# Designs tried in a protein design chat: VH-VL binders against q9umr5. Part 100

Target 1, 268 residues: q9umr5
Amino acid sequence: SYKPVIVVHGLFDSSYSFRHLLEYINETHPGTVVTVLDLFDGRESLRPLWEQVQGFREAVVPIMAKAPQGVHLICYSQGGLVCRALLSVMDDHNVDSFISLSSPQMGQYGDTDYLKWLFPTSMRSNLYRICYSPWGQEFSICNYWHDPHHDDLYLNASSFLALINGERDHPNATVWRKNFLRVGHLVLIGGPDDGVITPWQSSFFGFYDANETVLEMEEQLVYLRDSFGLKTLLARGAIVRCPMAGISHTAWHSNRTLYETCIEPWLS

## First folded at step 24 (VH-VL)

Design yk2
Fold by OpenDDE, fold request of step 25:
Structure yk2 (fold): chain C 268 residues (1-268), chain A 123 residues (1-123), chain B 112 residues (1-112)
Amino acid sequence: as target 1 above (268 residues)
Amino acid sequence: QVQLVQSGAEVKKPGSSVKVSCKASGGTFSDYAISWVRQAPGQGLEYLGEIIPMWHTRNYNKKFKGRVTITADKSTSTAYMELSSLRSEDTAVYYCARTKYDILEGFSDFDYWGQGTMVTVSS
Amino acid sequence: DVVMTQSPLSLPVTLGQPASISCRSSQSLVWSHGNTWLNWFQQRPGQSPRRLIYKVSNRDSGVPDRFSGSGSGTDFTLKISRVEAEDVGVYYCMQGTHEPFTFGQGTKLEIK
């Protein structure tokens, strides 16, 4: 039988967004038990990510317990960060494949229409004033705001991304790395036409330097220092990169070609 | 001025479906979320769900067990609410309302409402 | 779901006298960043609901200053300092902190 699949949604999202994905899984892997977690739906997805991690942990623990053979995680957008953190804090997770579906894994520094939707009166260049304040860090979107021009503020004020990345020293860094390394495969999915994740390479742990030049995963300090296990995972062949063009951010979970190419191979 | 104009009254039989429209004007459609709220005769208000056209996300009140479907057409600035498997208890005035999400200013919950659409379910 | 409990459900008031409506939530409506998504709506006979108050105490544009909202956590109040004839209708509190959004039962304000 197929291993159970757990799905975690993104910002402002709910289980409804994954109706097509469920159809694809049911068609190609009949009998698969798929659980789309309806937690922190809608505006509640703006709650601090650590709060979300705790809630999702409570939901996945019993699922994992009933699946000793292991489970697969499909985590979309903001959900991908939630899942990475989840796997970092759980010392007994049994995740075979962690599928990060267009997630800002290395953070977000977008100045798109979507940013303007959330911050109508702000530019990305000024969001550091908000997001790196104690007040701002109470919003999920600020928990992974990564301003390359204010690295000091990011490192010191980011209460989520900087921690799970091991970019800021904390007592749990070693343990979290150990826990995360329990994952069988890390499947990174994203693409240049996403339009929301900025830069789109963030889905592959690429990101801006101080000059807003995009550096790849292997050039990142978190990789070079193996601060949370990326280098180790890559070395043992556990990282899969699946870029795809022509897919907008809101379509990653509903594209059949994407599913067949980037998701389906890891559900068996 | 901001207006939400809804479609006309509907009379439906049990088991059928109804689709109500809500056309927004006086603002940028994609800047807002559209929610649906209903009110049975002589009763209070009940939240059905919300759509955010910009994000293509939808959230439903789970009470309706999947009977509610909310859609939006950005090209016409129109949101739709479809309720299937209609029951007599679904007889109500259905309202659309808008919400603006602003992290700094907060959420402008239901600052404008449609005029309402009466849906009558009877044999 | 969060239960919103209004009191009273019926509110007969003499013109010119003050009115007060209570709304209690079954759990805290405060987000960690400090905002509280508590709204008050007025529905006059035969009309759509109209938002009066948002975020506990902020009046919408065009709402007379005789309307005021207050409260915190789980207890909220809408006050009308001097009731006028046009104030007749049903008033609802609504929470937008927890999904799904929920309304109070409504308070029917009538003139004695």
Scores: ipSAE 0.932, ipTM 0.959, lowest interface PAE 0.6, mean pLDDT 96
Fold by ESMFold2, look of step 24:
Structure yk2 (fold): chain C 268 residues (1-268), chain A 123 residues (1-123), chain B 112 residues (1-112)
Amino acid sequence: as target 1 above (268 residues)
Amino acid sequence: QVQLVQSGAEVKKPGSSVKVSCKASGGTFSDYAISWVRQAPGQGLEYLGEIIPMWHTRNYNKKFKGRVTITADKSTSTAYMELSSLRSEDTAVYYCARTKYDILEGFSDFDYWGQGTMVTVSS
Amino acid sequence: DVVMTQSPLSLPVTLGQPASISCRSSQSLVWSHGNTWLNWFQQRPGQSPRRLIYKVSNRDSGVPDRFSGSGSGTDFTLKISRVEAEDVGVYYCMQGTHEPFTFGQGTKLEIK
């Protein structure tokens, strides 16, 4: 029998967004219990990520308790950051596969139409003034805003991303690393035609340096210092990278080929 | 000047469906969420759901799950609301309204409304 | 769902006198750190609703300054300092802090 699957949605989503993914799982792995968590839907997806982590934690506990052999997580877009935080703060999670579906794992620094939709009078070069303020930190997108040109502000003001990445010393770093390392596999999915996640390599723990050159995961300080366990996971053979071109941000959960190639093999 | 212009009144039989259109002008269609709100005769306002064309997302009031479908056509700047399995209780004026999601200034909910579309469900 | 309760439901007012409408929510309308998405709408007879007040106390463009909003948490008030004949209609509060968005029952303002 297949392990239960828990789905955590992204910005502005509701459970309806995953109807095709549910169909793919039902067709290929009949009998799998799939739960798309109906929390922080629509506008509420803009709430601070720690608030979302708290609510999602409460929802996953009974599901995990009923499945002692383990569960899988499929976490889309900002939902992948929620899930990574869950894996760090839960000392009793039993997640086998954590499937990160086009998530901004190293943050976001994009001047796209999507950014302008939320910040009509701003540009990415100036958003640090909003996002690295108490006002901005009330909104989830600012919790993972990562301006490579204002790294000191990021490190001091980020209430979420800098902490779960271990980019700032904090008293929970050792415990969170231990908890995260209990995951069976980390499956990283994303691609160059996403159009929202910027740089798209953030989905693979890549990110800009100060010249906006993308450094890959193995070049990142958080990897080199193994601050939350990436180096250990890679050495263990537990990290799977599954890039796919030709998929826009809103299509990751509705592409059959993507599902069969990158997701299905990990839903044991 | 912003305008939301809706399609004309409809008379429908129980069990059928209705599709109401809402054409936006005087702004960039993809900059807004489009919401649908209804008002039964002599009654208050009831939110049905919204579509965000930029993000390709829909969020429905759970009360109407399964019966309401909201869509958008960016090329014509038009949103649509379809209500299926109509009942006499669905007799109402259906409004579209827009929301601006602006993090700095705060959310601007329902700052412009369509003129309303009367939908009458009778045998 | 967040229940929005208005009081009174019917409000006859003498022309030129003040009017006050109360709106109470079943849950706090404070976003995580202090923003409150509480709105007031006016619906004149035969017309679509029109927004008057957003974010508790901010008047929309073209709304006369005799309209004011106040309140916090779960308790909110719309005031009209001097009612004029054009103010006849139904007034609704609405919250956008919690999904789904919900409206109060409406307060019908009439000139006596």
Scores: ipSAE 0.818, ipTM 0.898, lowest interface PAE 0.9, mean pLDDT 92
Fold by OpenDDE, fold request of step 25:
Structure yk2 (fold): chain C 268 residues (1-268), chain A 123 residues (1-123), chain B 112 residues (1-112)
Amino acid sequence: as target 1 above (268 residues)
Amino acid sequence: QVQLVQSGAEVKKPGSSVKVSCKASGGTFSDYAISWVRQAPGQGLEYLGEIIPMWHTRNYNKKFKGRVTITADKSTSTAYMELSSLRSEDTAVYYCARTKYDILEGFSDFDYWGQGTMVTVSS
Amino acid sequence: DVVMTQSPLSLPVTLGQPASISCRSSQSLVWSHGNTWLNWFQQRPGQSPRRLIYKVSNRDSGVPDRFSGSGSGTDFTLKISRVEAEDVGVYYCMQGTHEPFTFGQGTKLEIK
């Protein structure tokens, strides 16, 4: 039988967004038990990511317990960060494939229509004033805001991304790394036409330097220092990169070709 | 100047479906979320769900167990609410309302409402 | 779901006299960032609901200053300093802090 699949949604999202994905999985892997977790739906997805991590943890623990052979995680957009953190704090998870579906794994620094939707009067260049305040860090969006021009503020004020990345020293860094490394495969999915994740390479742990030059995963300090296990995962062949062009952010979970190419192979 | 104009009254049989429309004007449709709320005769207000056209996301009150489907057409600035498997207790006035999401200013929940659409379910 | 409990459910008031409606939530409506998504709506007979108050105490444009909202956590109050004839209708509190959004039962304000 196929391993159960757990799906975690993105910002302002809910289980409904994954109706096509469910159909695809059912068609190609009949009998698969798929659970789309309807937690922190809608505006509640703006709650601090650590709060979300705790909630999702409570939901996935019993699912994992019933699946001793392991489970697969499909985590979309913001959900990908939730899942990564989840796998970092859980010392007993049994995740075979962690599928990060167009997630800002190295953070977000986009000045898109979506940003303007949330911050109508702010530009990305000024968002650090908000996001790196104690008040701002109470919003999920700010928990993974990564301003390359204010690295010191990011490192010191980011209460989520900087920590799960091991970019700021903390007493759980070693343990979190150990836990995360329990994953069988890390499947990174994203693409240049996403339009939301900025830079789109963030889905592959690439990100801006101080000059807004995009550096690849292997050039990132978190990789070089193996602060949360990326280097180790890559070395053992556990990282899969699946870039795909022509897919907008809101279509990653509904595109059949994307599913067949990037998701389906890892659901066995 | 902001207006939400809903479709006309509906009379439906049990087991059928109804689809109510809500056309927004006086603002930028994509800047807002559209929610649906119903009110049975002589009763209070009940939240059905929300759609955010910009994000292409929907959130439903789980009480309705999948009977509610909310859609939006940005090109026409119109939101829709479809309720399937109608039953007599679904008889109500259905309202659309908009919400502005602003992280800094806060959420403007249901600052404008449609005029309501009466849906009667009877044999 | 968060239960919103209003009291009283029926509120007969003499013109010119003050009125007060209580709304209690079954759990805190405060987000960690400090915002509280508590709203008050007025529904006059035969009309759609109209928002009066948002975020506990902010009046919408055009709402007379005789209306005021207050409260915190789980206890909220809508006050009308001096009731006028046009205030007849049903008043609802609504929380937007927890999904799904929920309303109070409504308080029917009538002129005594």
Scores: ipSAE 0.931, ipTM 0.959, lowest interface PAE 0.6, mean pLDDT 96

Design yk4
Fold by ESMFold2, fold request of step 25:
Structure yk4 (fold): chain C 268 residues (1-268), chain A 123 residues (1-123), chain B 112 residues (1-112)
Amino acid sequence: as target 1 above (268 residues)
Amino acid sequence: QVQLVQSGAEVKKPGSSVKVSCKASGGTFSDYAISWVRQAPGQGLEYLGEVIPMWHTRNYNKKFKGRVTITADKSTSTAYMELSSLRSEDTAVYYCARTKYDILEGFSDFDYWGQGTMVTVSS
Amino acid sequence: DVVMTQSPLSLPVTLGQPASISCRSSQSLVWSHGNTWLNWFQQRPGQSPRRLIYKVSNRDSGVPDRFSGSGSGTDFTLKISRVEAEDVGVYYCMQGTHEPFTFGQGTKLEIK
């Protein structure tokens, strides 16, 4: 009776990270088939996002084929960008709910302790030199680095985020928009105490302007131009925003109140 | 001066569990991944998995299918490896080693190793 | 899993002569189009492994310059230009490009 659920993990993750989420689903929706995709674990989560999208696409095809009534996606952190790209490149997807769990949908511009772990000698003000190079684009975190002070470099060098956002011309942009719009619901989850996603409003398609003032989704050019379908989805009533304070980045998939409030209602 | 100091040798019965500790000093513990590698007597090296204290993540060699658990305690700068359902072929020296995940400089794998912990499994 | 095959497995060498150890991987160790994370370790008798070479050809600090690494793709080599008595031990290659990380079988270097 419940649609199958596909889970796509984040950076350095594995299926173990979702053990509590699996328990919540089993307790509240017994009999739900849940698949946590066991691909690009650990170090391999740093591989280029288009490589990850291709591998995850191959894994989801048979699951979707066996569930003609549709499936749900729960996609955590970096995994939410993988899932959004999947929805764009697959003209045959049957996703009902796309649940984006604290994902940097408009990019990342933070040099918190978590990012310093990967870039110990850099600051956010100079990471553009690494990330906006062909070498840097071979790593997943640079595929969604979004420096609001070097927008021309971002638009020219981003091999992933600028493309799936429709911020740079791409021959498939119209087809990708059409495919993305086939989703039933877009569920956006995140909060101010995340501590990693910067600005945290990136999980809701908000982001910095050149003065580091956060502009919300409806103020973004990608929304106003409807470049990949956000304005159309909002007009359909298909966007759900579920912010929650008090949750750190590593705890989104292990908080029962968050699950019951923001996730469970969309796992029909 | 970086050091990884492991707990002492252990003798275990088949079917039991062992937990080996690895205390790091001379550096910042949360800046590194801690990995575990074993070496059966007279044999080569085998990777078990890693823990990343900063990210609260663990990744295991799937060969061990739920028998291995690798954890970290940031407050004591100590990593742990627990191997359950022990068999005689698990008799080995168990080493911890560290990795620096640096995008700019590249990954620096196992630049320092612990002294090793002999685990003997006998009936 | 990526299989790392070393040759020879036993390497008796006359003191002062060169030594060469080969390591072949079952698939490319190139990270996408970027770096190759191929490492060499030395294990002296009764000791823990010690890293000698990282990223194919970079010598660790304190490693004598008689050690060098080379190779690309699937084929890699560790060379010792003049073997000294302190070089006895077992040498391992290891790849970190693919999960799980895997080691070669080891090459036992001994003075004949």
Scores: ipSAE 0.816, ipTM 0.896, lowest interface PAE 0.9, mean pLDDT 92
Fold by ESMFold2, look of step 24:
Structure yk4 (fold): chain C 268 residues (1-268), chain A 123 residues (1-123), chain B 112 residues (1-112)
Amino acid sequence: as target 1 above (268 residues)
Amino acid sequence: QVQLVQSGAEVKKPGSSVKVSCKASGGTFSDYAISWVRQAPGQGLEYLGEVIPMWHTRNYNKKFKGRVTITADKSTSTAYMELSSLRSEDTAVYYCARTKYDILEGFSDFDYWGQGTMVTVSS
Amino acid sequence: DVVMTQSPLSLPVTLGQPASISCRSSQSLVWSHGNTWLNWFQQRPGQSPRRLIYKVSNRDSGVPDRFSGSGSGTDFTLKISRVEAEDVGVYYCMQGTHEPFTFGQGTKLEIK
């Protein structure tokens, strides 16, 4: 029998979004118990990410307890940040594969139609004034807004991303790293045609420097310092990078080839 | 001038399905969520769910999960609500309404409504 | 689900007199700093609902200034300072803070 799979959705999502993914798993791994967590759906996906982490933590505990052999996580978009925080704060998780499906792991700095939909009168160049305020940090998109031109404000004001990345000192950094490193595999999925995650390399722990040049994971300070375990995981052979072109942000969980190539091999 | 125009009245038998359309004009269709709300005769209002064309997402009231499908066609600026396995309790006027999500200014919920579509489920 | 309870359910009023409708929620409707998505709608006989008040106290465009909204947390009020004949209909409160969005059961306002 296969390990149970827990699915964590993204912004404005609900469990409905994953119906095709569930079909694929049923066809290739019959009998797998798949749970799409029905929390913080729709509008509530804008609630602070720490509030979401707390709620998702409470939901996964009984699932993990019933599966002592381990579970897999498939975490889409914003949900990948929720899942990474779960792996850090839970000293009792039993996650084998953490599958990060086009998630903004190093943050977001996109001035796309999606930003304009949420901030009709703003541009990416001025969102730091909103997002790096106590009021702004009460919304999930601001919890991972990462303005490469205001790094000092990001480091001081980010209530979520700077903490889980170990970019700001905090008393739990050593424990969070230890907990995260208990994961069996970290599977990073994303691609250049996503159209929402900006830069798309954020899904692979890449991000802009101050000149908006993308530095890859191995060039990031958080990797070099091994602040939350990326260097250790890579050396262990536990990081899988699975880029795929030609997939828009809303299609990652409904593409059969993507599933077969990047997800299926990790659902033991 | 914002306008939401719905399809005409329907009479259906129990166990069948109905699909109601809602055509939007006077704005940019992708800027809004389109929601569906129903009102049984002499009763109050009940939220069914929403579609967000920009994000390609749908969120349904769990009471209707499995029976309701809400879709959008950006090329025609039209949203649809389909309700399956109809029963007599589904007899109601079905409305579409829109929401503008704006984090800075606050959400503008159901600022415009369609004219309503009567759906009658009769044995 | 958040239960929205209106009182009274039937509200006969004399023309020119004030009217007051209460709406209580089973949970706090506060989202974040100053954000409470509590709305009031009016449904005139034979018509679609029309939004009157959004974000607790903000009057929509074209709504007469005799309508006002107030409240916080779980307790909200719609007031009409001087009822006119055109005000006949059913009034609903609605919360958008928690999924699924929910409405009060309605208050039927009638003249006399």
Scores: ipSAE 0.790, ipTM 0.880, lowest interface PAE 0.8, mean pLDDT 92
Fold by ESMFold2, fold request of step 25:
Structure yk4 (fold): chain C 268 residues (1-268), chain A 123 residues (1-123), chain B 112 residues (1-112)
Amino acid sequence: as target 1 above (268 residues)
Amino acid sequence: QVQLVQSGAEVKKPGSSVKVSCKASGGTFSDYAISWVRQAPGQGLEYLGEVIPMWHTRNYNKKFKGRVTITADKSTSTAYMELSSLRSEDTAVYYCARTKYDILEGFSDFDYWGQGTMVTVSS
Amino acid sequence: DVVMTQSPLSLPVTLGQPASISCRSSQSLVWSHGNTWLNWFQQRPGQSPRRLIYKVSNRDSGVPDRFSGSGSGTDFTLKISRVEAEDVGVYYCMQGTHEPFTFGQGTKLEIK
């Protein structure tokens, strides 16, 4: 029968947001055990991402143990970074499909109304002063803030993204790469009309260079150096890119066409 | 001036639903989360959940999950709380209150409250 | 859920005397490094709650300087240096560090 599905939510989110996704899975894959992890809801989604990874790790262990043939992850927005960290830190994960729903995989650098809501007196050009401080790193959104104009500060101060991307030297880099490469498929979903993830290509491991020109995944240093396994994974044919226009950030998990096109094929 | 003005008192029968409104004025509605808190007669305060209009998100106290729906309408600067399958224990004054999620200044919880809405559940 | 325990629950005070209200949480209220979102509210008879103190010790604007908050971790205190007649009401602590947000039971302050 079908592998269990584990769902990890995004910023300010809760399990309620995925009710339509659950309905779609029930219709197309009846009998699938789907668990929407009800952790770090609402305000607690702002907790440091390593704290969230620790809590989610504890929650997924028994689910994975009961499914020795494997599980699937569907991870939305910030949740996609939590899930990628899980793939790196768990030497015993059995994830087949990692499905990343519009996640800021290479970080965030945008002045969207959503970011202004948390930083009402700041602009993206000066937010590095908050985010690349010990104060800022206590909040999840700063854990993946990626200012292309302050790369040295990013590389030294990021407690999360620079580490899981292998952009900063750390003693676990080799082990994390090995663990990440145990995933069956990496399914990257996002699109130009998202409105929150900036650049939207971050959902596909694209990101700005110093001139704010978007470089695609294959042009990124982390890919070229294969620092955490992206080049190896692409060479295996295990990376699936599924862009879709016309979907806003809050609608990825409630759009049936998106589900049927980008998610359904990977829920074996 | 910041003001949160709630709808009037309601008397309901067990098993029915109630919907209380909370209209914000004197500020930018989308800048805040709107929370709901209730107080049974002679008792303390109990948090029900919040809505964040900017993020289109809702987070409910799991005690009320399945019975509570909290929504917002940005065009009218109004938040709503609907509680279904009412019981006599749901008799309370229901308050709305707001939160600012400013990371630099820190979270500012419930700096302003509505006047309260008495909901009485009796047969 | 985090349980917030206040003491005393009833606090008769002679006008002009100091008052102290304790609030203890069942878990640490420290967010990560040092942020603690503990708040104090006053509810005068027949009124909505009003915030007095936020982030443990920060007094809201318009709150008299006779009110002060202190504490850390799991133990917190609201003090009134000299009680005035207008201070009659019920005082609640509230934590915003853990979901769901929770309140203490309330402390009813009365003038003897």
Scores: ipSAE 0.815, ipTM 0.897, lowest interface PAE 0.9, mean pLDDT 92

